# Ledger of designs, part 8: VH-VL binders against Adapter SH3BGRL (SH3BGRL)

Target 1, 113 residues: Adapter SH3BGRL (SH3BGRL), of Homo sapiens (Human) (o75368)
Amino acid sequence: VIRVYIASSSGSTAIKKKQQDVLGFLEANKIGFEEKDIAANEENRKWMRENVPENSRPATGYPLPPQIFNESQYRGDYDAFFEARENNAVYAFLGLTAPPGSKEAEVQAKQQA

## First folded at step 22 (VH-VL)

Design aa2 (from z4 with light chain N32H)
Fold by OpenDDE, look of step 22:
Structure aa2 (fold): chain C 113 residues (1-113), chain A 119 residues (1-119), chain B 111 residues (1-111)
Amino acid sequence: as target 1 above (113 residues)
Amino acid sequence: EVQLVESGAEVKKPGSSVKVSCKASGFTFSRYAIHWVRQAPGQGPEWMGWIFPILGIAKYAPKFQGRVTITADDFAGTVYMELSSLRSEDTAMYYCARDEYWDSGMDVWGKGTTVTVSS
Amino acid sequence: QSVLTQPPSVSAAPGQKVTISCSGSSSNIGNHYVSWYQQLPGTAPKLLIYDNNKRPSGIPDRFSGSKSGTSATLGITGLQTGDEANYYCGTWDTSLSAGVVFGGGTKLTVL
């Protein structure tokens, strides 16, 4: 299952928007996901700190939500998600198989032809 | 230079309130948590609470719960600590300190603000 | 009484090694990262060790940290006169209000 780490109490409009974009996409495409609130739950914060890869962390400071995982595997942050979406590669980004008839599946089929 | 600049020394009477400010410079304020730690003369540091502005969360030590309020101004890059119902035992040096997370160690400290409570 | 227990004082001659212990419980040191701070007279505390055994930039390798079970240890080798200070351990504690707790401090005297 996809896990999205979010901050429910963030006062940042930018962060809220980014979180909504990710969650909205998952909902719209009927992709199963679990929200992990790092603001409300210390264990979620700790887990995210320990499981975001070092090479994916910012040079300084706390990694900002949303952070996206497939089970225990780190997939990326919002920028990575955004890029994947722009390239019709979100399922690949998430580590999922693109469903038949999806734009992503069509693109993959063309590349293999 | 990365630093935390605290407001000036305060002299207060018992029962009054004090509000100390901590301004961040040289780093992105919103990416860090800020702790408040005080130290009475001849004593060790005592943790009061922390705030993570970008996440909108703050916690206080039980000893100060109901008497301390920690707030942040994201635009000013400043954190505030207000302590009410002051007592003589509140006389101490008050520090703000930066933490990259919340438990990763306080790597940048302000110079401290002396608060003296006397009748 | 501090949640974390440190010896009140340690002393050694220049060039020697000293260790400072920090004892806690499962709710703090047992489950969380330990930090160490040096405080010189009249100054704010300075971070020496974080995440049990990591050194911030600028801290010499004479300073080391370790953690085992519910206890942590700060090691200082090649003791210098300038190391005379108070040393505090700190960690997160989830038993009461999920916050930072400090040790009572150890005064290091260089003989």
Scores: ipSAE 0.856, ipTM 0.938, lowest interface PAE 0.5, mean pLDDT 96
Fold by ESMFold2, fold request of step 23:
Structure aa2 (fold): chain C 113 residues (1-113), chain A 119 residues (1-119), chain B 111 residues (1-111)
Amino acid sequence: as target 1 above (113 residues)
Amino acid sequence: EVQLVESGAEVKKPGSSVKVSCKASGFTFSRYAIHWVRQAPGQGPEWMGWIFPILGIAKYAPKFQGRVTITADDFAGTVYMELSSLRSEDTAMYYCARDEYWDSGMDVWGKGTTVTVSS
Amino acid sequence: QSVLTQPPSVSAAPGQKVTISCSGSSSNIGNHYVSWYQQLPGTAPKLLIYDNNKRPSGIPDRFSGSKSGTSATLGITGLQTGDEANYYCGTWDTSLSAGVVFGGGTKLTVL
């Protein structure tokens, strides 16, 4: 469902760390996702070029990975993910519903936070 | 301000190699695609390959696969193209050129450098 | 790879309009962005049009680009003597391996 566009062969330590931060968070929270490699896969690279919204692109150049989508819906870049994590709003950021449960389960979970 | 500058002209013998440098200034070159294009006298441009340094991509036209290597030195702000096993038909003007996306269009070109192969 | 086909030459008088065609295939122009370049004698190519129909800063709007099916067209209005040059189309091609292909060029003569 969640698709994270990454460059597996990036020589940038900063990009590698950002990619691992996103993927590691998704794994740790058992959120299903697919990695879409733009370095080795031209179709992924072209798709990302065409589907990151203009208002979310840098002033010049190709938007850098990681870029996060829910299927075809753009959710954001690393900075947007980081802000969502700091605000404890990651499911909303990803366009996902919090795991199904009763109203009582949600209230009780919030009381424990 | 935004500029690409190739190294100086070279005269080479058949069977040797040449390594041309392309120094970038006025922009963060690793965030852009850099293409290498050559142009033989009286002919149109011929694409040789490209590099996108920050993504770790370097790819070559099939005609040059095995003879060309394109690399980057982020510290020096420089892209290199090395062409080996030179032949007389490799005599041409060689350019480096910037592309915002690899497939959009080459918006900044170097002045070009001549490589002449003769025996 | 597919070589893009351009007419070898075109000519027109100052002030007139000219178009230069570039014919390709679905593996290039049909599915990928087209760019156009002007090359004056003794100089490097200069980008006139990118992403099919967009102009870089500094290129006047009398230069235009369009694309239909597997063909692209460069339009030049208000021809000037300084427009006399070779013009090349370029595009991404995926027919054999991914990469850039160029047309053979069109010599524009202004008379």
Scores: ipSAE 0.727, ipTM 0.866, lowest interface PAE 1.2, mean pLDDT 90
Fold by OpenDDE, last read:
Structure aa2 (fold): chain C 113 residues (1-113), chain A 119 residues (1-119), chain B 111 residues (1-111)
Amino acid sequence: as target 1 above (113 residues)
Amino acid sequence: EVQLVESGAEVKKPGSSVKVSCKASGFTFSRYAIHWVRQAPGQGPEWMGWIFPILGIAKYAPKFQGRVTITADDFAGTVYMELSSLRSEDTAMYYCARDEYWDSGMDVWGKGTTVTVSS
Amino acid sequence: QSVLTQPPSVSAAPGQKVTISCSGSSSNIGNHYVSWYQQLPGTAPKLLIYDNNKRPSGIPDRFSGSKSGTSATLGITGLQTGDEANYYCGTWDTSLSAGVVFGGGTKLTVL
């Protein structure tokens, strides 16, 4: 299951929008996910800090939500998600198999041919 | 240079309120947690609470719950700590301090604001 | 009285090594990162060690930190006169109410 770490009470409009974009995408595509609120839950906040890979952490500061995991495997932040979406590679980004008939699946099929 | 600039010394009467400001310079405070720590004369530091603006979190030590309010102004790049119902025992140096996380260590400290409560 | 326990004072001659202990519990040091602060007379505390054993930029390698179980230790080698100060350990505590807790402090005297 996809885990999205979010801050429900974020003071940043930008972050709120990014969170909504990710969650909205998952919902629209009927991809199962869990929300992990790092604002309301200290354990979630700690877990995210410790499990975002070092190379993916910002040079300074706390990794900003949304942060996306597939189970315990880090997948990326919003920028990574956005790029994947723009390239029709979101399922690959999420570590999921693209459904048959999807644009992503078609592209993959062509590459294999 | 990265620094926290605190407001000037305060002299208050018992029962009044004090609001201390902490302005970030050289960095964006919203990406950090800001702690408030006070230190009475001859004593060690005492944690009061913290705020993480981006996450929308503000928490207070139980001792100060109900009397302390920590807020942030993103436009001003400033964090505020307001302490009400002041008592003589509230006389102390009040520090704001930056933390990259919330528990990673306070790496930047203000110079402190002296608050004196006297009748 | 403090949640974290430190020796009230330590002393050593210049050039010597000193260690300052910080004793806590499972709800704080046992499960959270430890920081150490130096406070010179008339100044704000200064971060010496964070995340148990990491040094901020500008902190010399004479300062070291370690953590084991529910205890932490600050080490200072090559003691200098300028090291005379109060030292505090700090960490997060999840007991009762989550927040930062400090040790009672250790006064280091350079003989």
Scores: ipSAE 0.866, ipTM 0.942, lowest interface PAE 0.5, mean pLDDT 96
Fold by ESMFold2, last read:
Structure aa2 (fold): chain C 113 residues (1-113), chain A 119 residues (1-119), chain B 111 residues (1-111)
Amino acid sequence: as target 1 above (113 residues)
Amino acid sequence: EVQLVESGAEVKKPGSSVKVSCKASGFTFSRYAIHWVRQAPGQGPEWMGWIFPILGIAKYAPKFQGRVTITADDFAGTVYMELSSLRSEDTAMYYCARDEYWDSGMDVWGKGTTVTVSS
Amino acid sequence: QSVLTQPPSVSAAPGQKVTISCSGSSSNIGNHYVSWYQQLPGTAPKLLIYDNNKRPSGIPDRFSGSKSGTSATLGITGLQTGDEANYYCGTWDTSLSAGVVFGGGTKLTVL
């Protein structure tokens, strides 16, 4: 299952909007997911610290939410999600099979022809 | 260049409160954990609590719960610690300290400021 | 007493090696990262070791850290008279509420 690490208490407008954009996309496409709150839950915060890859972090500091995993496998941050959406590759980005009839599935089918 | 500077020394009466400021420079402090640590004369450090401004987290050690409030002003680049109901045993050096993560280690410390509680 | 236990003092001659222990529990050292601090007289603590065994920039490699089970150790080789200071271990603790705990400190004397 898709796990999205978020900070429910963040005062950052930018972070709130990015989190809403990711969660809203998953809801609209009926993709099952779990929210993992790092502000209220220390275990989630520690897990995210330990599982976001070094090359996906800022030069220093804690990586900012949202952070997206498929179960325990890191998929990316907001920027990676945004790029995947622009390229009609969100299901691939999430490690999921695009639904039949979706724009992503149609693009993939034509590329194999 | 990276530094934290606490406000000046204070002398307070028992039962009053104190608010110490901690000015950050050379880094975006809201992206780090900022801890407050005090140290009574001749003793080791004692953790009071922490704040992680961009995540909206502020938590306090059980000993200080109800007496301490830690806040941040992102525009001023400043963290505040307010300790109320002061007692003589609150006489100590007070530090603010930065941690890249809340649990990694405090890599930047302020010079500290004394708070003296005397009747 | 302190949640983390350190020997109150240790001494050694210049050029020698010394180790400082820090004993805790599963709620702290056993499951969380350990840091070490040097405090010279009249100064704020300075980070020597973070994340159990990593050195910040500018800390020489004669300072080292390790942990095993619920205990951690700071190692200092090539002792210098300038190393005379108090040394503290610190770690995250989750026994009552989540937060940092420190050891009571070890005074290093360079004889």
Scores: ipSAE 0.670, ipTM 0.871, lowest interface PAE 1.4, mean pLDDT 91
Fold by ESMFold2, last read:
Structure aa2 (fold): chain C 113 residues (1-113), chain A 119 residues (1-119), chain B 111 residues (1-111)
Amino acid sequence: as target 1 above (113 residues)
Amino acid sequence: EVQLVESGAEVKKPGSSVKVSCKASGFTFSRYAIHWVRQAPGQGPEWMGWIFPILGIAKYAPKFQGRVTITADDFAGTVYMELSSLRSEDTAMYYCARDEYWDSGMDVWGKGTTVTVSS
Amino acid sequence: QSVLTQPPSVSAAPGQKVTISCSGSSSNIGNHYVSWYQQLPGTAPKLLIYDNNKRPSGIPDRFSGSKSGTSATLGITGLQTGDEANYYCGTWDTSLSAGVVFGGGTKLTVL
């Protein structure tokens, strides 16, 4: 299952919009996911600290939400999600099979031919 | 240069409140945890609470719950700590300190400011 | 009185080594990161060790940290007169409300 780490109480409009863009995409495409709130839940915050890869963290400080995992496997942050969406590769980015008949499946079929 | 600077020393009466500011420079403070720690004369440090502004987190040690409020002003680059219902045992040096996470260690400390509570 | 227990004092001669212990519980040291601080008289604490065993830039490698079970240790080798200070351990604790706890401190005397 897809797990999206978010801060529900963030006062940043940029973070709120990024989080909703990810969650809204998952809902619109009927992709199952869990929200993991790092603001209200200390264990989620600690887990995210320990599981975002070092090469995907800022030079100093805690990586900002949203952070996207498939189960415990790190998939990326908002910028990686945005890039995948721009390239019709979100299912691949999430480690999922694109639905038959989707735009991503059609693009994949053409690229493999 | 990364630094934190607390506001100047305060002398207060019992029963009043104090609000100490902590000005951050050289880093985007809202992206970090800021702790408040006090130290009474001859004593070790005592943690009061913390804030992580961009995540919307502010939490307080149980001893200070109900008496302390920690806030941030992103535009001013400043964190505030307000301690109410002051008593003589609140006389201490008060520090703000940065932690890159919240649980890693406080890597940048202010020089501290004295709050004296006398009757 | 402190949640974390440290010896009140330790001493050793210049050039020697010393260790300072910090004892806690599963709600703190056992499951969370330990930090160590040096406090010289009249100054703010200074971070020596974070994340159990890492040194910030500018801290020489004669300072080391380790953790085993619910106990942590600060090691100082090649003692210098300037190392004479109070030393505090700190860690995250979840026994009541999540937050930082400190040890009571250890005064290091370099004789």
Scores: ipSAE 0.725, ipTM 0.886, lowest interface PAE 1.2, mean pLDDT 92

Design aa2 (from z4 with light chain N32H)
Fold by OpenDDE, last read:
Structure aa2 (fold): chain C 113 residues (1-113), chain A 119 residues (1-119), chain B 111 residues (1-111)
Amino acid sequence: as target 1 above (113 residues)
Amino acid sequence: EVQLVESGAEVKKPGSSVKVSCKASGFTFSRYAIHWVRQAPGQGPEWMGWIFPILGIAKYAPKFQGRVTITADDFAGTVYMELSSLRSEDTAMYYCARDEYWDSGMDVWGKGTTVTVSS
Amino acid sequence: QSVLTQPPSVSAAPGQKVTISCSGSSSNIGNHYVSWYQQLPGTAPKLLIYDNNKRPSGIPDRFSGSKSGTSATLGITGLQTGDEANYYCGTWDTSLSAGVVFGGGTKLTVL
């Protein structure tokens, strides 16, 4: 299951927007996901801190939500998500199989041919 | 230079309230947690609470719950700590301190604000 | 009184090594990162060690930290007169209301 770590009470409009973008995308595409609120749940907050890979952490500060995992596997932050979306590679980004008929699936099929 | 600039010393009467400000300089305030720690004369530091504006979190030590309010003004890059119902034992140096996380260690401290509560 | 227990005082001669212990429980040191602070007279505390054993920039390698189980230790080698100060351990505690807890402090005297 895709896990999206979010701050439900974030003081940042930008972060709220980014969170909504990710969640909205997952919902719209009927991709199963679980929200992990790091604002309301300290355990979630700690887990995210510890499980975001070091090379993916910002130079300073807390890794900003949303942070996306597939189960325990880190997939990326919003920027990574955004890039994947722009490139029609979100399923790959998420570590999921692209559904048949999707643009992503078509591209993959061509590459395998 | 990264620093936290706190407001000036306060002299208050019992029962009154004090609001101390902590202005961040040299770094993006909202990306850090700010702790409030006080220290009475001859005593060790006592944690009061913290705020993490970017995450929308503010928590207080049980001892001060209901009496302390920590707020942030992102535009001003300033965190505030208001302590109400002041009593003599609230006389202390009040520090704000930056934390990269909430538990990473307070790496930048203000110079402190002396609050004296006396009748 | 303090959630974390430190020896009230330690002393050593210049050039020697000292260790300061910090004892806690599973709800704090056992499950959270430990920080150490130095406080010189008349100054705000200064971060010496964070995340159990990491040094902030500007902190000499004479200062070291370690954690095992529910206890943490600050080590100071090559003791200097300027090291005379109060030292506090700190960590997060999930018991009661989650927050930072400090040790009672250790006064280091350089003989």
Scores: ipSAE 0.866, ipTM 0.942, lowest interface PAE 0.5, mean pLDDT 96
Fold by ESMFold2, last read:
Structure aa2 (fold): chain C 113 residues (1-113), chain A 119 residues (1-119), chain B 111 residues (1-111)
Amino acid sequence: as target 1 above (113 residues)
Amino acid sequence: EVQLVESGAEVKKPGSSVKVSCKASGFTFSRYAIHWVRQAPGQGPEWMGWIFPILGIAKYAPKFQGRVTITADDFAGTVYMELSSLRSEDTAMYYCARDEYWDSGMDVWGKGTTVTVSS
Amino acid sequence: QSVLTQPPSVSAAPGQKVTISCSGSSSNIGNHYVSWYQQLPGTAPKLLIYDNNKRPSGIPDRFSGSKSGTSATLGITGLQTGDEANYYCGTWDTSLSAGVVFGGGTKLTVL
C-alpha cells in the first residue's frame, strides 16, 4: 500500500499544495493509499526522520513532506512525483503496474519493440 | 552566521505576563524545531516547550500548560514565548534553542535573557 | 527534580579520563536520542554530543557519548582545566507528554 507522509497542520502554502497534488492524483486514479500524519503523530514523524534515505535528505534539517513510500520502500518526494507525472511514469514511480488503457500503459506499449 | 538572539532583560510584577522574542538569522528558522528552555539561579535547564513552524507544531511541557504560548512570525524571522500569571519562582534565564529535528539535540542557543519577577 | 539522574560531581587530574553517567527509563533514554551539554559559568549551554554519540563540528574527539539500555555516558579524555563546567544530559521523553527532559547536572572539577 502507498503511504504518503504529510503534515496536516502545516501553515505552508507550498507544502499544502504539494500534499494536495499528490493525494488528489492518487484519489483521482483510484490508487489505494494511507495518509501518515507527522504533525499529529509523533511515531510517524520519527519513522519518517529515520527512513528517508540519507542521499534523499536536505543538507540540513528534517526532510519536508510529502514523502512517498510503497509500504516501507521509499519512492520519493514531491519533486520526484511531479517529474514522474510529467513523464507518464507515476505507476512505475510508485512501484505499481500501470492499468491497461491508462496513458502510462499506452506510452509503454508504444515504446516496446 | 547562524544565531539566535533573545530580547532584552525584563523585570515584572507577580501576576503579569512576559513575552520574549527570539530573532533567528543565518538559517530558515521555520524549517527547524525551536525549543524554549529556562534556568533558575543555581539550577539546571528546564524545558518549557517547542515549535516547528513549517509543520504547524507547538507543544508545551505539562508544568507550563495553560501559562505558556509559543508562536512564530515568519516575516519577522522571530519566535515568541509568552508566560502568563508570573510568580517569583519564574525568575530565571530564558533561552531559545534550535534543534535540527526536535529530538536530536539543541545545537544553537541564544545567549539568554533574564526575567525577574519581584514585588 | 530531574527525570534523568546524573552524579552531582566528578573530579580528576589534568590529562586523565572521566565519565559522567545519565540514568533514565524506557520512556526516554531507552527509546530516544541522548544529547550532552557543557555549561561554563555565565554562559548558555553548548552542545557536545547529539544523537547519542555524534559530535558537532568543532567538538574535539576527546569528548564521546554512548548509551546502553536506559543509561547514557559522556566520556572526556585528556582533561584540561578549561573542561571545568557543569554537564547536562538531555533526551526526548514520552512518559507524560512528548518533550525534552534534562538531567540535574554534574559539576566537573579538574584538580
Scores: ipSAE 0.705, ipTM 0.881, lowest interface PAE 1.2, mean pLDDT 91
Fold by ESMFold2, look of step 22:
Structure aa2 (fold): chain C 113 residues (1-113), chain A 119 residues (1-119), chain B 111 residues (1-111)
Amino acid sequence: as target 1 above (113 residues)
Amino acid sequence: EVQLVESGAEVKKPGSSVKVSCKASGFTFSRYAIHWVRQAPGQGPEWMGWIFPILGIAKYAPKFQGRVTITADDFAGTVYMELSSLRSEDTAMYYCARDEYWDSGMDVWGKGTTVTVSS
Amino acid sequence: QSVLTQPPSVSAAPGQKVTISCSGSSSNIGNHYVSWYQQLPGTAPKLLIYDNNKRPSGIPDRFSGSKSGTSATLGITGLQTGDEANYYCGTWDTSLSAGVVFGGGTKLTVL
């Protein structure tokens, strides 16, 4: 299952918009996911602190939400998600198989040819 | 250069309130946890509460629940701690301190500001 | 009155080694990261160790930290007269509500 770590009560409009952009895309494409709120739930906050890889953290400080996992496997932050969406590679980014007939499946088929 | 600077020392009467400011420079303070810690004369540090603005978290130690409020002003680059219903036992040095992960360690401290509560 | 127990004092000669202990519980040291602070007279605390055993930039490697179970230890080797200070452990605690707790402090005397 896709897990999206978010801060539901974030004091940043930019963070809230990024979170909604990710969640809205997943909903619109019927991709199953769970929200993991790091503002209200300390265990989620600690888990995210411990599981975002070193190379995906800022030089200092806590990595900003949203952060995207497939089960316990790190997939990326908002920028990585945005890039994957722009390249019709969101299912691959999430570690999922693109649905038959989707734009992503069509792109993957062209790359195999 | 990362720095926290508290507002100047204050003398207050019992029953009043105090609001101490903490101005951050050299880092984006809203992306970090900011703790408030006080230290009475001859005593060790005592944690009062914390704020993590970009995550929308502000929480307080049970001892201060109902008397303390911690807020942030992104425009001013400043965190505030307001302590109400002051008593003589609130006389202490008050510090703001940065923590990269709220639970990791306070790596930047202000120099502190004295709040004296006397009749 | 702190939930983290430290010895009230330790002492040693210049060049020697000392160890300062910090005892807690599963609601704090057992499940959360430990930090250590040095406080010279009239100054703010200074972080020596974070995340149990990591040193911030500028802290010499003669300062070390470790933890086992519900106890943590600060080690200081090559003692210098400038190390004479109070030392505090700190950690996150979840026994009542989430927050930071500090030890009562240990006064280090370099003789």
Scores: ipSAE 0.647, ipTM 0.870, lowest interface PAE 1.5, mean pLDDT 91
Fold by OpenDDE, fold request of step 23:
Structure aa2 (fold): chain C 113 residues (1-113), chain A 119 residues (1-119), chain B 111 residues (1-111)
Amino acid sequence: as target 1 above (113 residues)
Amino acid sequence: EVQLVESGAEVKKPGSSVKVSCKASGFTFSRYAIHWVRQAPGQGPEWMGWIFPILGIAKYAPKFQGRVTITADDFAGTVYMELSSLRSEDTAMYYCARDEYWDSGMDVWGKGTTVTVSS
Amino acid sequence: QSVLTQPPSVSAAPGQKVTISCSGSSSNIGNHYVSWYQQLPGTAPKLLIYDNNKRPSGIPDRFSGSKSGTSATLGITGLQTGDEANYYCGTWDTSLSAGVVFGGGTKLTVL
């Protein structure tokens, strides 16, 4: 299951938008996911801190939501998601198999041919 | 230079309120948590609460719950701590301190604001 | 009185090693990172150790931290006169309300 760590009470319009973009995408594509609120739940904050890879952490400060995991495997932040989406590689980004008939699946098929 | 600049000393009457400001300089406070810690004369530090502006989190120590309010102004790059219903026991040095997370250690401290409560 | 317990005072001669203990419980030190602070007279506390055993930039390797179970220890080697100060341990606590708790402090005297 895809896990999206978000801050429900964030005062940042930018962060709110980024969170909605990720969640909206998952919903629109009927990809199962769980929201993990790091603002409302201390355990979620702690888990995210400990499980975002060191090389993926910002130079300073707390990793900003949204942070995306597939189960316990870190997949990336919003920038990584955005890039994947722009390249029609979101399923690969999420560690999922692109569904048959999807644009991503078609691109993959062509690359393998 | 990374620093926290606190407001000036305060002299207050019992029952009144005090609002101390803490302005971030040399860094963006929204990426950090800001703690408020006070220290009475001859005593050790006492944690009052914290705020994580970017996440929209503010929590207070039980001792001060209902009497303390911590807020942030993103435009001013400033965090505020307001303590109401002041009593003589509130006489102390009040520090704001930066924390990269919430429990990673307070690595930058303000110089402190002296609050004196006396009749 | 303090949630975390420290010895009130320690002393040693210059060049020697001292250790300062900090004892807590499973709700704090047992499950959370420990930080250590040095406070010189008339100054704000200064972070010495974070995340149990990490030193911020500028802190000499004479200072070390460790944690085991529900206790933490600050080590100071090559004691200098300038090390005379109060030292406080701090950590997160979830027993009653999530927040930071400090030790009662240890006064280090350099003989």
Scores: ipSAE 0.867, ipTM 0.942, lowest interface PAE 0.5, mean pLDDT 96
Fold by OpenDDE, last read:
Formats: sequence, structure tokens, C-alpha cells
Structure aa2 (fold): chain C 113 residues (1-113), chain A 119 residues (1-119), chain B 111 residues (1-111)
Amino acid sequence: as target 1 above (113 residues)
Amino acid sequence: EVQLVESGAEVKKPGSSVKVSCKASGFTFSRYAIHWVRQAPGQGPEWMGWIFPILGIAKYAPKFQGRVTITADDFAGTVYMELSSLRSEDTAMYYCARDEYWDSGMDVWGKGTTVTVSS
Amino acid sequence: QSVLTQPPSVSAAPGQKVTISCSGSSSNIGNHYVSWYQQLPGTAPKLLIYDNNKRPSGIPDRFSGSKSGTSATLGITGLQTGDEANYYCGTWDTSLSAGVVFGGGTKLTVL
């Protein structure tokens, strides 16, 4: 299951928009996911701090939501998600199999041929 | 230079309120948590509360719950701590301190604001 | 009085090693990162150790931190006169209300 760590009470309009963008994408594509609120739940906040890889952490400060995991495996932040979406590689980004008939699946099939 | 600049010393009467400011210089506070810690003469530090503006979190120590309010002004790059119903026991040095997370350690401290409460 | 327990004082001669203990419980040190602070007379506290055993930039390797169970220890080797100060441990506590808790402090005297 995809886990998206978000801050429900974020003071940043930009962060709120990015969170909605990720969640909206998952909903629209019927991808199962769990929301983990780091603002309302300290355990979620602690888990995210400890499980975002060091090389993916910002030079300073707390990793900004949204942060995306597949189970316990870190997948990336919003920028990584955005790039994957632009390249029709979101399922790969999420560590999921692209559905048949999708652009991503077609590209993968050609590469295997 | 990274620093926290606090407002000047305050002298207050019992029952009044005080509002101390903490302005970030050399960095953007929005990506950090800011703690408020006070220290009475001859005593150790006492945690009052914290704010994490970008996550929309503010929490207070139970001892000060109902009397303390911590707020942030993103435009001014400033955090505020207001303490009401002042008592003589509130006489102390009040520090703001930066924390990269919330529990990673306070790595930047203001010079402190002296608040004296006396009749 | 303080949630975390420290010895009130320690002393040693220059060049010697000293250790300062910090005792807590499962709701604080047992499950959270420990930080150590140095406070010189008339100054604000200064971060020495964070995340149990990490040193901020500018802190010499004479200072070390460790954590085991519900206790933490600050080590200072090659003691210098300038190390004379009060030292405080701090950590997060999830008991009742989440927040930072400090030790009562240890006064280090360089003989």
C-alpha cells in the first residue's frame, strides 16, 4: 500500500497544493493509499523523520510533505513525483506495475521486446 | 550569520502580560521549529512550548497551558511568545531557540530577554 | 523536580576525563534522542551533542555522547579550564503531554 505523509494543518499554501496533487492523482487512478498526518500524529511525524533516507533529506530542516512510501520503502518527495508524472513513469516511481493499456505499460513492453 | 534576535528587557506588574519577539536572521525560520525556554536565576532551563509554522503545529507545556500563546509571522520572519497573568515567579530569562526538527536539539539560541515581574 | 536526573556536580584536573550521567524513563530517553548543552556563566546554552552521539559543527571531538536504555552519558576528555560550566541533558517526552524535558544540570569544576 502506498503511504503518503502529509501535514493537514500546514501553514504553507504551496505544500497544501502539492499534497492535494499527489492524493488527487492516486484517487483518480484508483491506486490504494493511506494518508499519514504528521501534523496531527506525533508517531507519524517521528516515523517520517527516521525513514526518509539521509541522501533525500534537505540540507537544512525537516523533510517537507508530501513524502511518498510504498510500504516501508521510500519512493520520493513531490518533486520526484512530479518528474515521474511528466515522464509517464508514476507507477514505476511508486514501485507498482503499470496497468495494461497505459502509456507506461506500452513503453515498458517495447523495451522488453 | 545565523542568529535569533530577541526583543528588549521587560519590567511588568503582577497580573499583566508580556509579549517577547524572536526574529530569524541569516535563515528562514519557516523550515524550523522554534522553542521557548525560560531560566530563572540560579535554576536550570524550563521548556515552555514550541511552534513549527510550516507544519502548523504549536504545543505548550502543561504548566503554562492557558497562559502562554506562541505565534509566528511569516512575513516578518518572527516568532512571538505571550505570557499572561504574570506572577513574581515568572521573573526569568526567556530564550527562543531553533530546532531543525522538534527533538533534534536546539542549535541556535537567542541572547535571551529578561522579564522582571514586581509590584 | 526535574524529569531527567543528573549529578549536581563533577570535578577533575586539566587533561583528565569526566563523565556526566543523565537518567530518565521509557517515555523520554528510552524512546527519544538525547541532546546535551553547555552553559557558560552569563550566556545562553550551547548545543554540544544531538541525536545521542552527534556533534554539531565547531564542537571538538573531546566531547562525546552515548545512550543506553533509559540513560545517557556525556564524556569530556582532555579537560580544559574553559570547560568549567553547567551541563544539561535534554530530550523529548511523550508522557501525558509531548514536549521537551531537561535535566537538573551538572556543574563541572576544573581543579
Scores: ipSAE 0.866, ipTM 0.941, lowest interface PAE 0.5, mean pLDDT 96

